# VH-VL binders against Laminin subunit gamma-3 (Lamc3), part 12

Target 1, 177 residues: Laminin subunit gamma-3 (Lamc3), of Mus musculus (Mouse) (q9r0b6r508to684)
Amino acid sequence: HIRSDFRHGAGGWQIRSMGVSKRPLQWSQSGLLLGLRGGEELSAPKKFLGDQRLSYGQPVILTLQVPPGGSPPPIQLRLEGAGLALSLRPSSLPSPQDTRQPRRVQLQFLLQETSEEAESPLPTFHFQRLLSNLTALSIWTSGQGPGHSGQVLLCEVQLTSAWPQRELAPPASWVET

## First folded at step 4 (VH-VL)

Design r06 (framework fv_ponezumab)
Fold by ESMFold2-Fast, scan of step 4:
Structure r06 (fold): chain C 177 residues (1-177), chain A 125 residues (1-125), chain B 112 residues (1-112)
Amino acid sequence: as target 1 above (177 residues)
Amino acid sequence: QVQLVQSGAEVKKPGASVKVSCKASGYTFTDYYIHWVRQAPGQGLEWMGRINPNSGGTKYAPRLQDRVTMTRDTSTSTVYMELSSLRSEDTAVYYCAREDYDILTGYYDYYMDVWGQGTTVTVSS
Amino acid sequence: DVVMTQSPLSLPVTLGQPASISCKSSQSLVYSDGNTYLNWFQQRPGQSPRRLIYEVSNRDSGVPDRFSGSGSGTDFTLKISRVEAEDVGVYYCMQGTHWPYTFGQGTRLEIK
């Protein structure tokens, strides 16, 4: 699996937007603050990019730290590749809880084209083409206002693979009698 | 800038209900818990309960749980506290107050840092 | 419920002299996160309460440095190094560690 746990820094993640210079990330050893402004996306480093077809049908898992009594903002995962783009919503949403302590929640995004909550679903062939040359994987929020209830820490991102991440070609061997 | 503005004074008969409002302005309403605290004439402060304006979740003081209800309206940034079955001992000034949590440091910092002006509720004998 | 006990209940002081208020809790106020949620509030006559100190010893913005808080576990103190006329009022300690939140009975500070 491909992971970022932010223990030693932002790990190559960056805030990006189309029309403006990139903004510095707020980092702590607990994670990255998801204080995204309108038009901003949190963009993954290149280890999450390239040929990700082995992740078809598998989840991208975001682990968030949510303030006491809060719930995560509406988070979407945006994928771009081979000239195509698609936004995915979580497979399920955690319920808000009224607790004194911050809590960790996980959001799962299934990498499949038939998500009922996808904004622009793609035919299977096009989605697999997108995954064959992933050029961006980013996190964004849809229309959340500023403030603590909309601000959570991103603690971990995992891109799940159906097969071992590394596959070495089998050694050539010649057998003589 | 940051303000909590409460509704005006009320005079009620025993057995009636009263609903006090607390309108927030100058900050993101859903980011802060709102507490209710009352003070009987010449007496100390009594915590009544709190509401999470984001979820609507509430916690009430055990002695008041049967009679108190807290609600909010996010479209008007207003919290309400309703107290039913009023008794003469419910005569008090009722305050709303704000509490915050700092996610970067992981601790509460703004414990009841902003208070409303108070609403006097008088229950006739 | 956690009982908060203040002493003295009545505190006559001479202008310019120091004043000290004690607050004792029936249980430790150290929360599971290691923080101690002990606050001090001031209520001037006819006004809403105002927080002076949060988490034992931290002064709120705008609170004069003549106010200081100290203590640990179950025993806490609020000190005023030089009492001024504007300090007249009732002082309350408050715990936010254990539900339900509770206040001390209050200490009335008056100029003698």
Scores: ipSAE 0.005, ipTM 0.506, lowest interface PAE 10.5, mean pLDDT 80

Design r12 (framework fv_ivicentamab_arm2)
Fold by ESMFold2-Fast, scan of step 4:
Structure r12 (fold): chain C 177 residues (1-177), chain A 120 residues (1-120), chain B 110 residues (1-110)
Amino acid sequence: as target 1 above (177 residues)
Amino acid sequence: EVQLVESGGGLVQPGGSLRLSCAASGFTVSDNYMNWVRQAPGKGLEWVSIIYSGGSTDYASWAKGRFTISRDNSKNTLYLQMNSLRAEDTAVYYCAREDYDILTGYFDYWGQGTLVTVSS
Amino acid sequence: AYDMTQSPSTLSASVGDRVTITCQASQSISSWLAWYQQKPGKAPKLLIHDASSLESGVPSRFKGSGSGTEFTLTISSLQPDDFATYYCQQYNSYSPEWYTFGGGTKVEIK
């Protein structure tokens, strides 16, 4: 698995607008401030890029810290690779939480080619091509949420990898009697 | 201790081929992004190619189609196959590591380099 | 494309001098810049990453600063061991070419 936990800094993440880096990130020991403006996206460092086909059908997990009275903004994940692009919505929305306290919220994005909100879904072959040489993985918002949504912190990003398994042999690290 | 040792450089005629090797110790090449960087005599550094931890590769535009980066995980060794060599490919070739688990994009360890001379 | 321009190409200095090297990016690279030192006949050595983060074991007289398109490497009190060529390198996380080096600055004895 590939992770950014922001313990040592912004970890190579940067704010971009129209594909060009524009302004500094705000970092703290608790994470990155998600104060994205119109046309801006938060772009992943190189370790999330390249051949990510082993992540097909697996989640990208974002952990957010939401202040009291705040709500997470509507977040989308944008993928680019092999000249293709696709935006994904969360696979499930978080359950309503008690807004009187600070809280952590996880959003999961399944890396798959179908999305009801996409202008057009990609054929599976084209999505596999996109994942074979991922050149961008970015977080953006479709609009601003109410309350203190601009003060939401991104605390962790995880890209999950699957290990392919064979019917004839167990994984090398596992032995049965 | 982390070490990278290049070999395979030498004199070659224009249009010829060479394969460079980079033997790694103290870490596993498949856990890291591995790069080739070259330097023509008396000139600056120029990035050549990368192999990602997952095995995908990318190349400088001038290298694509002529150079192939690869690795042998069982030997913990990185390779650069160079074909259709030109006089302007004359350089010291370095292998260089990006640590996949560390904030990356910069090269924390370099080999000593191996000289490739393409004779006109 | 990210062009990296270093200035000066060569500078002459004496032990104890404050030395400043500049690196300009053709478009913003945020703070995704590293500095390397290269002595004759040797491989480059990483000094600074993320524009200002000093690598472990590197003397505190080396300091990096800047963001966006203009970056500076400063050596506050030049030592004999510091006569070398210095290179900047961008690694903007979305760069199509991934890495681009500056042309280098040779710091030589006056």
Scores: ipSAE 0.006, ipTM 0.474, lowest interface PAE 16.1, mean pLDDT 80

Design t03 (from s03b with heavy chain S31D L103W T104S; framework fv_siltartoxatug)
Fold by ESMFold2-Fast, scan of step 4:
Structure t03 (fold): chain C 177 residues (1-177), chain A 121 residues (1-121), chain B 107 residues (1-107)
Amino acid sequence: as target 1 above (177 residues)
Amino acid sequence: QVQLQESGAGLVKPSETLSLTCGVAGGSISDYYLSWIRQPPGKGLEWIGEIYYSGSTSYNPSLKSRVTISVDTSKSQFSLKLSSVTAADTAVYYCARDEYDFWSGYYFDYWGQGTLVTVSS
Amino acid sequence: DIQMTQSPSILSASVGDRVTITCRASQSISSWLAWYQQKPGKAPTLVIYDASSLESGVPSRFSGTESGTEFTLTISSLQPDDFATYYCQQYDSYPWTFGQGTKLEIK
C-alpha cells in the first residue's frame, strides 16, 4: 500500500491551481488543513503516480478529522493519465453526526469506472489506460462554501493494491537450446 | 497592527442603495473571511454576510436579494451594498475579519470602529 | 436559523461579585460559541471563543463553560472595567446569530 500519514510533514503534497504550485500547506502532526480556494487542488507526490493498474477496482482511502458539529465537504478525487482526466465520487458517504469532539471519518474512492462523476463513464479499457501512466492524483471540493464546516484535516491518504501487493521483478532470463 | 476602517455616506434616502467600504490596513486579506455586521440603535447585533478574498459569499437570508458584498484585493478592501433601504436599515455598520483556525473555528477577532448610517430623507 | 437566548437581560452587581451570564442555543452548536464585550459607543471585543477558550489579553477572571446547548460566561471577581453589554454568538451554521445581549450594570 502507498500511504501519506503526515506525521512528519506534508510529504510532498502541494496546492496547485492550473498546474502551478500556489501556496504553502498548513500542517500539524495531526494532518494537513484542507482549505482549498476556488480553482485549487491538493496534488499527490510522485509515489502515488506512475503505473497503478494493480489498484484497479481497489479504494483510495482518505482519513479526515472533522471539527465538532462539522461534516466533511463534498470531496472528489481527480485523476489524470495517458491524456485522459476524470473525477471520482466516494463509494459511500459518512452520516452527519452531532458530537462534541473532533472525529475521524473515512472516504473510500473505488478506482473503477462506476465511481466516475460523469453521466458517461470512460470505457473500462480507457480507465485502465489512464491508470497505466497516472500523472496526477488530486483532491478537490465541489461544494465548499465559506465558514468552518467546509474545512477538515486530511490525516491520511492510502492507495490500495490488489494481490500481489508488490511489483513483480522480471525473472532472470534463461535461454537454452 | 491590523486595522479595519468603514467609510461611506452616513445618510441614505429611503428606496436607495446603501454603500459602504471597509479598508484593511496593516495586514493581508488573503486567507481571511470578511464580514459585515450591523446594530440598530439600542438593539443587538445582526450578521449581514461575508466574503472570502476569492469572491465566495454567504448572506443572511433575512436580507434576501438586497445585499451584495464584493472584495477588491488590489486595494485591500471589501464593500457592502444594500438596496431598497428603509428606516429599519438605520444602524451602526461594522466590518469584521476572522482568521480560521481548525482547532477554534471562525469568530470575529478584529472589528472596525463602526459607522452610523441613517435612512432618512 | 439557530436562535440564541441570553439570560438575564439585565444583571446588577457590585465590584468583587462573581457573576454568571447564560446563553442557550435552540439546537446543538457543539462548542462553536463566542462571547463578546461591548461598551457604549464602542465596537464589540472578543472575550471567549470555542465556548471556553480565553482570548489573548483578556483577564483570567473571565471563563466560559458548556453543557449541551447551555453556555455560561463567568466573571469570578467583577472589576469596574467589566460593566458592559455581553453578547454570545454561535458560529456553527449560517447565518451566524447573536444572543440579544446581557447588560451588566453596577448595583
Scores: ipSAE 0.012, ipTM 0.476, lowest interface PAE 8.7, mean pLDDT 80

Design t05 (from s03b with heavy chain E99S L103Y T104E Y107S; framework fv_siltartoxatug)
Fold by ESMFold2-Fast, scan of step 4:
Structure t05 (fold): chain C 177 residues (1-177), chain A 121 residues (1-121), chain B 107 residues (1-107)
Amino acid sequence: as target 1 above (177 residues)
Amino acid sequence: QVQLQESGAGLVKPSETLSLTCGVAGGSISSYYLSWIRQPPGKGLEWIGEIYYSGSTSYNPSLKSRVTISVDTSKSQFSLKLSSVTAADTAVYYCARDSYDFYEGYSFDYWGQGTLVTVSS
Amino acid sequence: DIQMTQSPSILSASVGDRVTITCRASQSISSWLAWYQQKPGKAPTLVIYDASSLESGVPSRFSGTESGTEFTLTISSLQPDDFATYYCQQYDSYPWTFGQGTKLEIK
C-alpha cells in the first residue's frame, strides 16, 4: 500500500485553497499540524493519485494525535477524478459509550461509492471511473476552526490496495511437517 | 523538577484490595495523563491504567473489572485500587506521568521510585 | 492488543562496543515507540521517544531508528553506566504494551 508517515518532512502534502496552494504546512517529526481554515484542504502528493481501482472497497487510514481534552474535527476525505468528485466520511465513529479521552485516533474511510449519510451516492460505474484516474485526494474539515483543533496532528496516511492472490511455489529449501 | 512517589501497604492478603497513592511534587498534574504500571519480580512491565486530571480513565482490559484509578488535584495525588488480589498481583508498582508535548508525543517522562506489593497470606 | 517482540533477551558486551537492540510490533504503530533504561532496583527512565527522538539529558551515543514495524536502539560506544535492562513501549493503541526487555550485561 501507499503511505505518508512524515518522518522526513511534509512528503509533498500541501494546503490548498480553492485548489491552489496558499500557505505553508507546519511540520514536525510527529506529523503535520492539521489546522485547516475555511475553504482549505490538505492535498495528497502524486503517489496517492492515478489509477487506484485496486483500492476500491479498501480503507484510507488517517492516524491523528489529539491533545488531552480535545477531539478530532469532523474530517472528510474528498476524491476527484475523471471530472467527478465525492466526499467520504469515516466508516466508523468512536463509540458514544467510550468516556475516556482519546490520545490517538485512527479514522478509516472506505473507498466506495456510498456512505451511510450520503444523500447522492455515485453509481458504481462512475466511482470506478473516478478511481481509474484519481486527480485529487484531500483531507478537509467542516465546522471546526483551528482555534478548536489547531493542535491536532496528522501522523500518518495509508492508502490500502487489494493484492491479486496466487499460490507461490515453495522455495527448494522449504521443509514442511 | 518533577518528582513522583508511591505510598501504601506493602503486604496485602489474597482476595483483599490493594491500595496505593502517588504524590506529585515540583510540577503540575493539570493537563497530563497519570498512569500506573507494574512489574512482577524478575519480569517485564505491564500497564495498568491511566487517568486524566479531569477524572477520565482508561484501563488495561485484562484488569478493568478490578481496577479503579482516582485523582485529587487539590493534593496533587492520584491513587490505584486493585480488588480481589491473588499471588499473581505481587509486583513492584510504579506511578508515572505522561508528558504531553505537541511534537514529542506520549511517553512516560517521569516515574516514581516504585513500591513492592506482596500478596501473601 | 499490539504485541511487542524484543530481541535479544540478553546481550553481553564490553565497554566501547556498539550494541543494537531490536523491537518489533505485531502491527503498524507509526513512530509511536519509546525506549526506556532500567537499572537494578530503580524505575525505568526515558531514553528515546517517537522512535528516534533523544530525550533531554540523555547522552548522544544513544540513537533510535525505525523501518516499518521494526525499531532499533543503538548505543554507539558503550559506557559502564549503560549496563541495564532496556524496554520498548508502543503508545499507538490501548492498552499500552512493552517489550519483554533486553538485559545488557558485561561480557
Scores: ipSAE 0.000, ipTM 0.465, lowest interface PAE 14.3, mean pLDDT 79

Design t06 (from s03b with heavy chain L103W T104E Y106S; framework fv_siltartoxatug)
Fold by ESMFold2-Fast, scan of step 4:
Structure t06 (fold): chain C 177 residues (1-177), chain A 121 residues (1-121), chain B 107 residues (1-107)
Amino acid sequence: as target 1 above (177 residues)
Amino acid sequence: QVQLQESGAGLVKPSETLSLTCGVAGGSISSYYLSWIRQPPGKGLEWIGEIYYSGSTSYNPSLKSRVTISVDTSKSQFSLKLSSVTAADTAVYYCARDEYDFWEGSYFDYWGQGTLVTVSS
Amino acid sequence: DIQMTQSPSILSASVGDRVTITCRASQSISSWLAWYQQKPGKAPTLVIYDASSLESGVPSRFSGTESGTEFTLTISSLQPDDFATYYCQQYDSYPWTFGQGTKLEIK
């Protein structure tokens, strides 16, 4: 899998708005402070880009640290590639009855053609083209203002891949490269 | 000065529901995560799940279909229910409090004494 | 799930010895690791948190270090009261997971 754990800094992630970098990220040893404004997005470094077809049908997992009594902001994942774009909502949602979140929350975004923001899902062929040359993977929020996410830390981003050998075998302590 | 104390039946029949309560005294239940952790005799520790005083829960995926944790802030206590028990659920059950610091993370600073629950007919 | 592997499983030592036990995470957990001491018939007690921070009231002979995914707990001069089972625990991501334990026993 491809991961950013932010242990040593922002790891190449950048805040962008209208295609340009606007302001520096706020980083701590615990993660990136996710304070996105309505028009801003948090853009992934190059290691998440390129040919990601092995991730088709697999989740992108975001780990957030939310303070007691806090809630994660409404987050969406945006994918761009081959001149196409698709926005995804989390496939795993917190219970509608929960007004509070645990200190660490995971949001999963299933990499499929369906999008809650799109009127029609992308045809499978177009989505495969997008994943064959991913040029952007971004996190954004549909909520209002930085206050919604000012108290939320992005602790980890994982892009999972379908690895037949690892899927069929028990978890291994060592892996061949 | 914070004290956690487990209580509940020490014997549960196979297929029935294990029910335990943890009382918290000498400290606040508010703004802390409260966990259940178990230890089969002679074996290691397994985290079951946690609850925040607002009622939000997080469970170990291996137990999620069988576990329910609830909180009663007026009595300063929280409870564990584990359904459809088998002999594999025989363990000492601990309740524990998570000392929270927003930017530093968590760890269990206070533990109850533990209560042995045996699953047998 | 993040797997925590401790080594050795059993460590025999004498009073006055310097002992080190190791805990390895299957993936990066930053410094989100605690060490607990458990004596027979008792609940675990916190010794180290955030990989290297000594819990209040714990003797200064205890220390923790980290290097990548490898974490160590060191007791600089073993006392009779230190013979116990030690567990590491990661709190980087759910579910929280513990190592299998290292039993420190009299040689």
Scores: ipSAE 0.007, ipTM 0.476, lowest interface PAE 10.0, mean pLDDT 80

Design t14 (from s03b with heavy chain T104D G105Y Y106G; framework fv_siltartoxatug)
Fold by ESMFold2-Fast, scan of step 4:
Structure t14 (fold): chain C 177 residues (1-177), chain A 121 residues (1-121), chain B 107 residues (1-107)
Amino acid sequence: as target 1 above (177 residues)
Amino acid sequence: QVQLQESGAGLVKPSETLSLTCGVAGGSISSYYLSWIRQPPGKGLEWIGEIYYSGSTSYNPSLKSRVTISVDTSKSQFSLKLSSVTAADTAVYYCARDEYDFLDYGYFDYWGQGTLVTVSS
Amino acid sequence: DIQMTQSPSILSASVGDRVTITCRASQSISSWLAWYQQKPGKAPTLVIYDASSLESGVPSRFSGTESGTEFTLTISSLQPDDFATYYCQQYDSYPWTFGQGTKLEIK
């Protein structure tokens, strides 16, 4: 399982342009500050990339800290690999905590060829190709976030992978003689 | 203090490429986005596009097919090229800086003096 | 694109007057609005950002307010140096867009 908790820095995460302006990443010990303006995209370090086929059907979990009374912004996860791209929406509703203090919510994204509101579903074969050589895993927001500031901290990102069962050859038969 | 200064040809023929450079002196370019903004004589302001010292750009969709903004960090300067110009491109061209702030950006705290570019045959 | 509409286009006033210039956005821009002052032959200069934040070095007689999609720039006691054209600008969404300008002229 691969994770970034941002306690000691940005951990190799970078802002990447989607054909619009990008700005330097803002970090605090509580997490990365997610902007909601200008079509900015937050891109994962290499540890989240490469052959991620073992993550097929598994969640990417984002832990966000939202201001009191706020809601998480509309966040999408973008995947690129093998010349293909796919954007995913959260597979589960945000799980809000107490609204009296800054609260944490989790968003889960299932790594599959479509979500209920995915922009461009892929055939399973193409999605497996994409996961076989993941070249980008990026977080972005569509439109304005909640409240005046739109401030949301990204506190943790976790990429889950299944443990494959290794096929074991059956033991050689013993012949009693 | 920080100074922004536009330079380039003040007269361009229709269908040719308008080329301007903005020199930055007296401050760090890494803390700011640099924009190009134009103003036709007697009219209002139009944002053309912006660039960050890393080379990342954003352009006004109305001009995107004709605009290229580039940066030369070794010379502390930024350039604008606008292709296929017409009389409608006659304007004072400003470079302006947008102080970096991840959550609070898009306004311009310092502007160059502006340079008039006339498009005429 | 977000359209910014200023009113009035021309405002005549006397030194000492309280003047208000209005800017309306075609859609919600939160508080992401700046005001600029431009004197003849000069580049614009920033006056207000984030709808109501006074830029460093700008006199305290300048103030900004917001109500929904309507924004105002107020000069509480007009000085001779304040006669200029004023522009609003939204920075909620690309492309950044400006109002058409309000020319503040001496009566």
Scores: ipSAE 0.007, ipTM 0.494, lowest interface PAE 10.1, mean pLDDT 80

Design t15 (from s03b with heavy chain S31D Y106S Y107S, light chain Y94D; framework fv_siltartoxatug)
Fold by ESMFold2-Fast, scan of step 4:
Structure t15 (fold): chain C 177 residues (1-177), chain A 121 residues (1-121), chain B 107 residues (1-107)
Amino acid sequence: as target 1 above (177 residues)
Amino acid sequence: QVQLQESGAGLVKPSETLSLTCGVAGGSISDYYLSWIRQPPGKGLEWIGEIYYSGSTSYNPSLKSRVTISVDTSKSQFSLKLSSVTAADTAVYYCARDEYDFLTGSSFDYWGQGTLVTVSS
Amino acid sequence: DIQMTQSPSILSASVGDRVTITCRASQSISSWLAWYQQKPGKAPTLVIYDASSLESGVPSRFSGTESGTEFTLTISSLQPDDFATYYCQQYDSDPWTFGQGTKLEIK
């Protein structure tokens, strides 16, 4: 798998905006504070890009920390490659009613040719072309939705392959520091 | 300056219900998790369960069938009931508070002084 | 349940020593790890939270580090007040679980 766990920094993730003021990423050792505004998106570093065909039909998994009774904002995943673009919604949502304690939740985005809206899903061969050379993988939100739109921590992002590979050791700088 | 104080009977007979109360002074219990933790003589710490000020609870699965935790926000206190006690329940019982924070997580930042409960005939 | 294993069980040291106590989680807990100090007859007190963050009021000689599922508590220059039993605790998922404790005693 390809992962970002944000333990030692933002890991190359960046906020991009389309006509809105730039703002810095808020990072802690627990993760990235995810509070994207309209027109903003969180863009993945290069290790998530390129030939990702092994991830066809597999999930991108976001691990989030939510407060008691909280739920994540309506998050979408946007993919671009080979001149094509597709937005995906989570395949499953965590229970919004948990008020016992702070909790970790996972959002899964299946890498399939289903478009954001029912009409006009990408044909399989177009989606395979998109995955053969991913040029962008981004997290964005439409803002306040019917769900609770409180702030959450993004603790981990995983791009899953059909044949999972063992995660590599941390960078050499970690063992030297 | 927040202080937690356990109170309740220090001697409980086998098969009876152990009942303890924790008073919270000098701070609010609103928006905090309130836990019970025990320590048998010469052993380590065991989390019993927690309650949020709204009344929502979570219990250690090993004790869940015997444990009830309740909160009284008007008195700024919360309580533990542990039913069907045996000698294995002899321990120092602590109450503790933790605050969830996105940046720092949660941890038990304030503890009561502990109260020894002995289960004996 | 997540098992927390501490080593050593007993550590004998002298004032001025650098001491390190280790805690290992049976599975990934990210940085959701706290360290507590317990003196005889007293309640535990929080020393480190979020694996490496120093609790307010705790001396700077205390520090925490993490590497995968291995966590350490280090006291850079041991003082008389530091002799106590230390417990690690994971708060990644309930039930919250503690290590068995490391007793730091005078040599």
Scores: ipSAE 0.017, ipTM 0.505, lowest interface PAE 7.4, mean pLDDT 80

Design t16 (from s03b with heavy chain L103F T104S Y107A Y110I; framework fv_siltartoxatug)
Fold by ESMFold2-Fast, scan of step 4:
Structure t16 (fold): chain C 177 residues (1-177), chain A 121 residues (1-121), chain B 107 residues (1-107)
Amino acid sequence: as target 1 above (177 residues)
Amino acid sequence: QVQLQESGAGLVKPSETLSLTCGVAGGSISSYYLSWIRQPPGKGLEWIGEIYYSGSTSYNPSLKSRVTISVDTSKSQFSLKLSSVTAADTAVYYCARDEYDFFSGYAFDIWGQGTLVTVSS
Amino acid sequence: DIQMTQSPSILSASVGDRVTITCRASQSISSWLAWYQQKPGKAPTLVIYDASSLESGVPSRFSGTESGTEFTLTISSLQPDDFATYYCQQYDSYPWTFGQGTKLEIK
């Protein structure tokens, strides 16, 4: 799996507006503040890009920390590759809850072209082409600008890959001692 | 601009209920948690409990059986009731807010001036 | 409950001195620690939050550091207004708990 946990910084993630790197990210050791302004996207570093066909049908998982009593803003994932683009919504949203401590939630985005979460569906062969040379993976919000109740901390991004069963390294527990 | 002000009787008899109110001015009560903290004369600080504008409460386990905190959003105030008081409950009582922000944390950034409550017959 | 232990209980110093006050948590509290200043007859005021972040309006001579469960408050060049009692507080786990206080007094 490909991951960013932001423990040591922004990890190459950048805020962009119309493709141009715009302003510095607000970072803490707990994660990145998703305080995106109108037209801004949070763009992934190179390790999330390139040939990602093994991620077909697998989730991109965002771990967010939401403020007490708050809910995540409407977050979307945008993919670009081979001259194509697709925007995805999360498969489900957590219910709002009134809690003292910040709540950790996960949003899952299934990398499939036929899901109802896809806002601009692509034929399967086009989506496979997109995943064969991913040139951008971005997080954005379709809603209005940030507010304190609408701001969330991005704690982790994981791009999940399907492992071929026959080629997996055996777990340590299976090794003869 | 947010200001907190405690009010209530300064003298309470043993076995009765201590009742205090904290008035909130200058900001939305829905944006932060509101706590009661006390300080016996010459001693340190003890957290009593907190409330969110929705009515959600958390209490110090040492006081939980005697404490009720409530909020009145229409009056911009919240209140403390401490039942079955004894001389050990004599203290200055403060109300305080903690405003959650990912970069400002949960610290008590605004306090009321405090009100002394003496438990005496 | 998480116990917060401050040292020293009393610290005597002179204007212009560098002073350091320590607070130790009985278990990990991450960076969820605040420092408060309390002058006689007054309410506490916030100085440092999240272990090392300076509260708005507080002079830059105040700083906080952390190392594991040990936290320090440093005043780099003590001023007359700084003589007060200082308290640390953890807000990692309920109930919130305070240290017993360090009284900073004139030498």
Scores: ipSAE 0.018, ipTM 0.506, lowest interface PAE 6.4, mean pLDDT 81

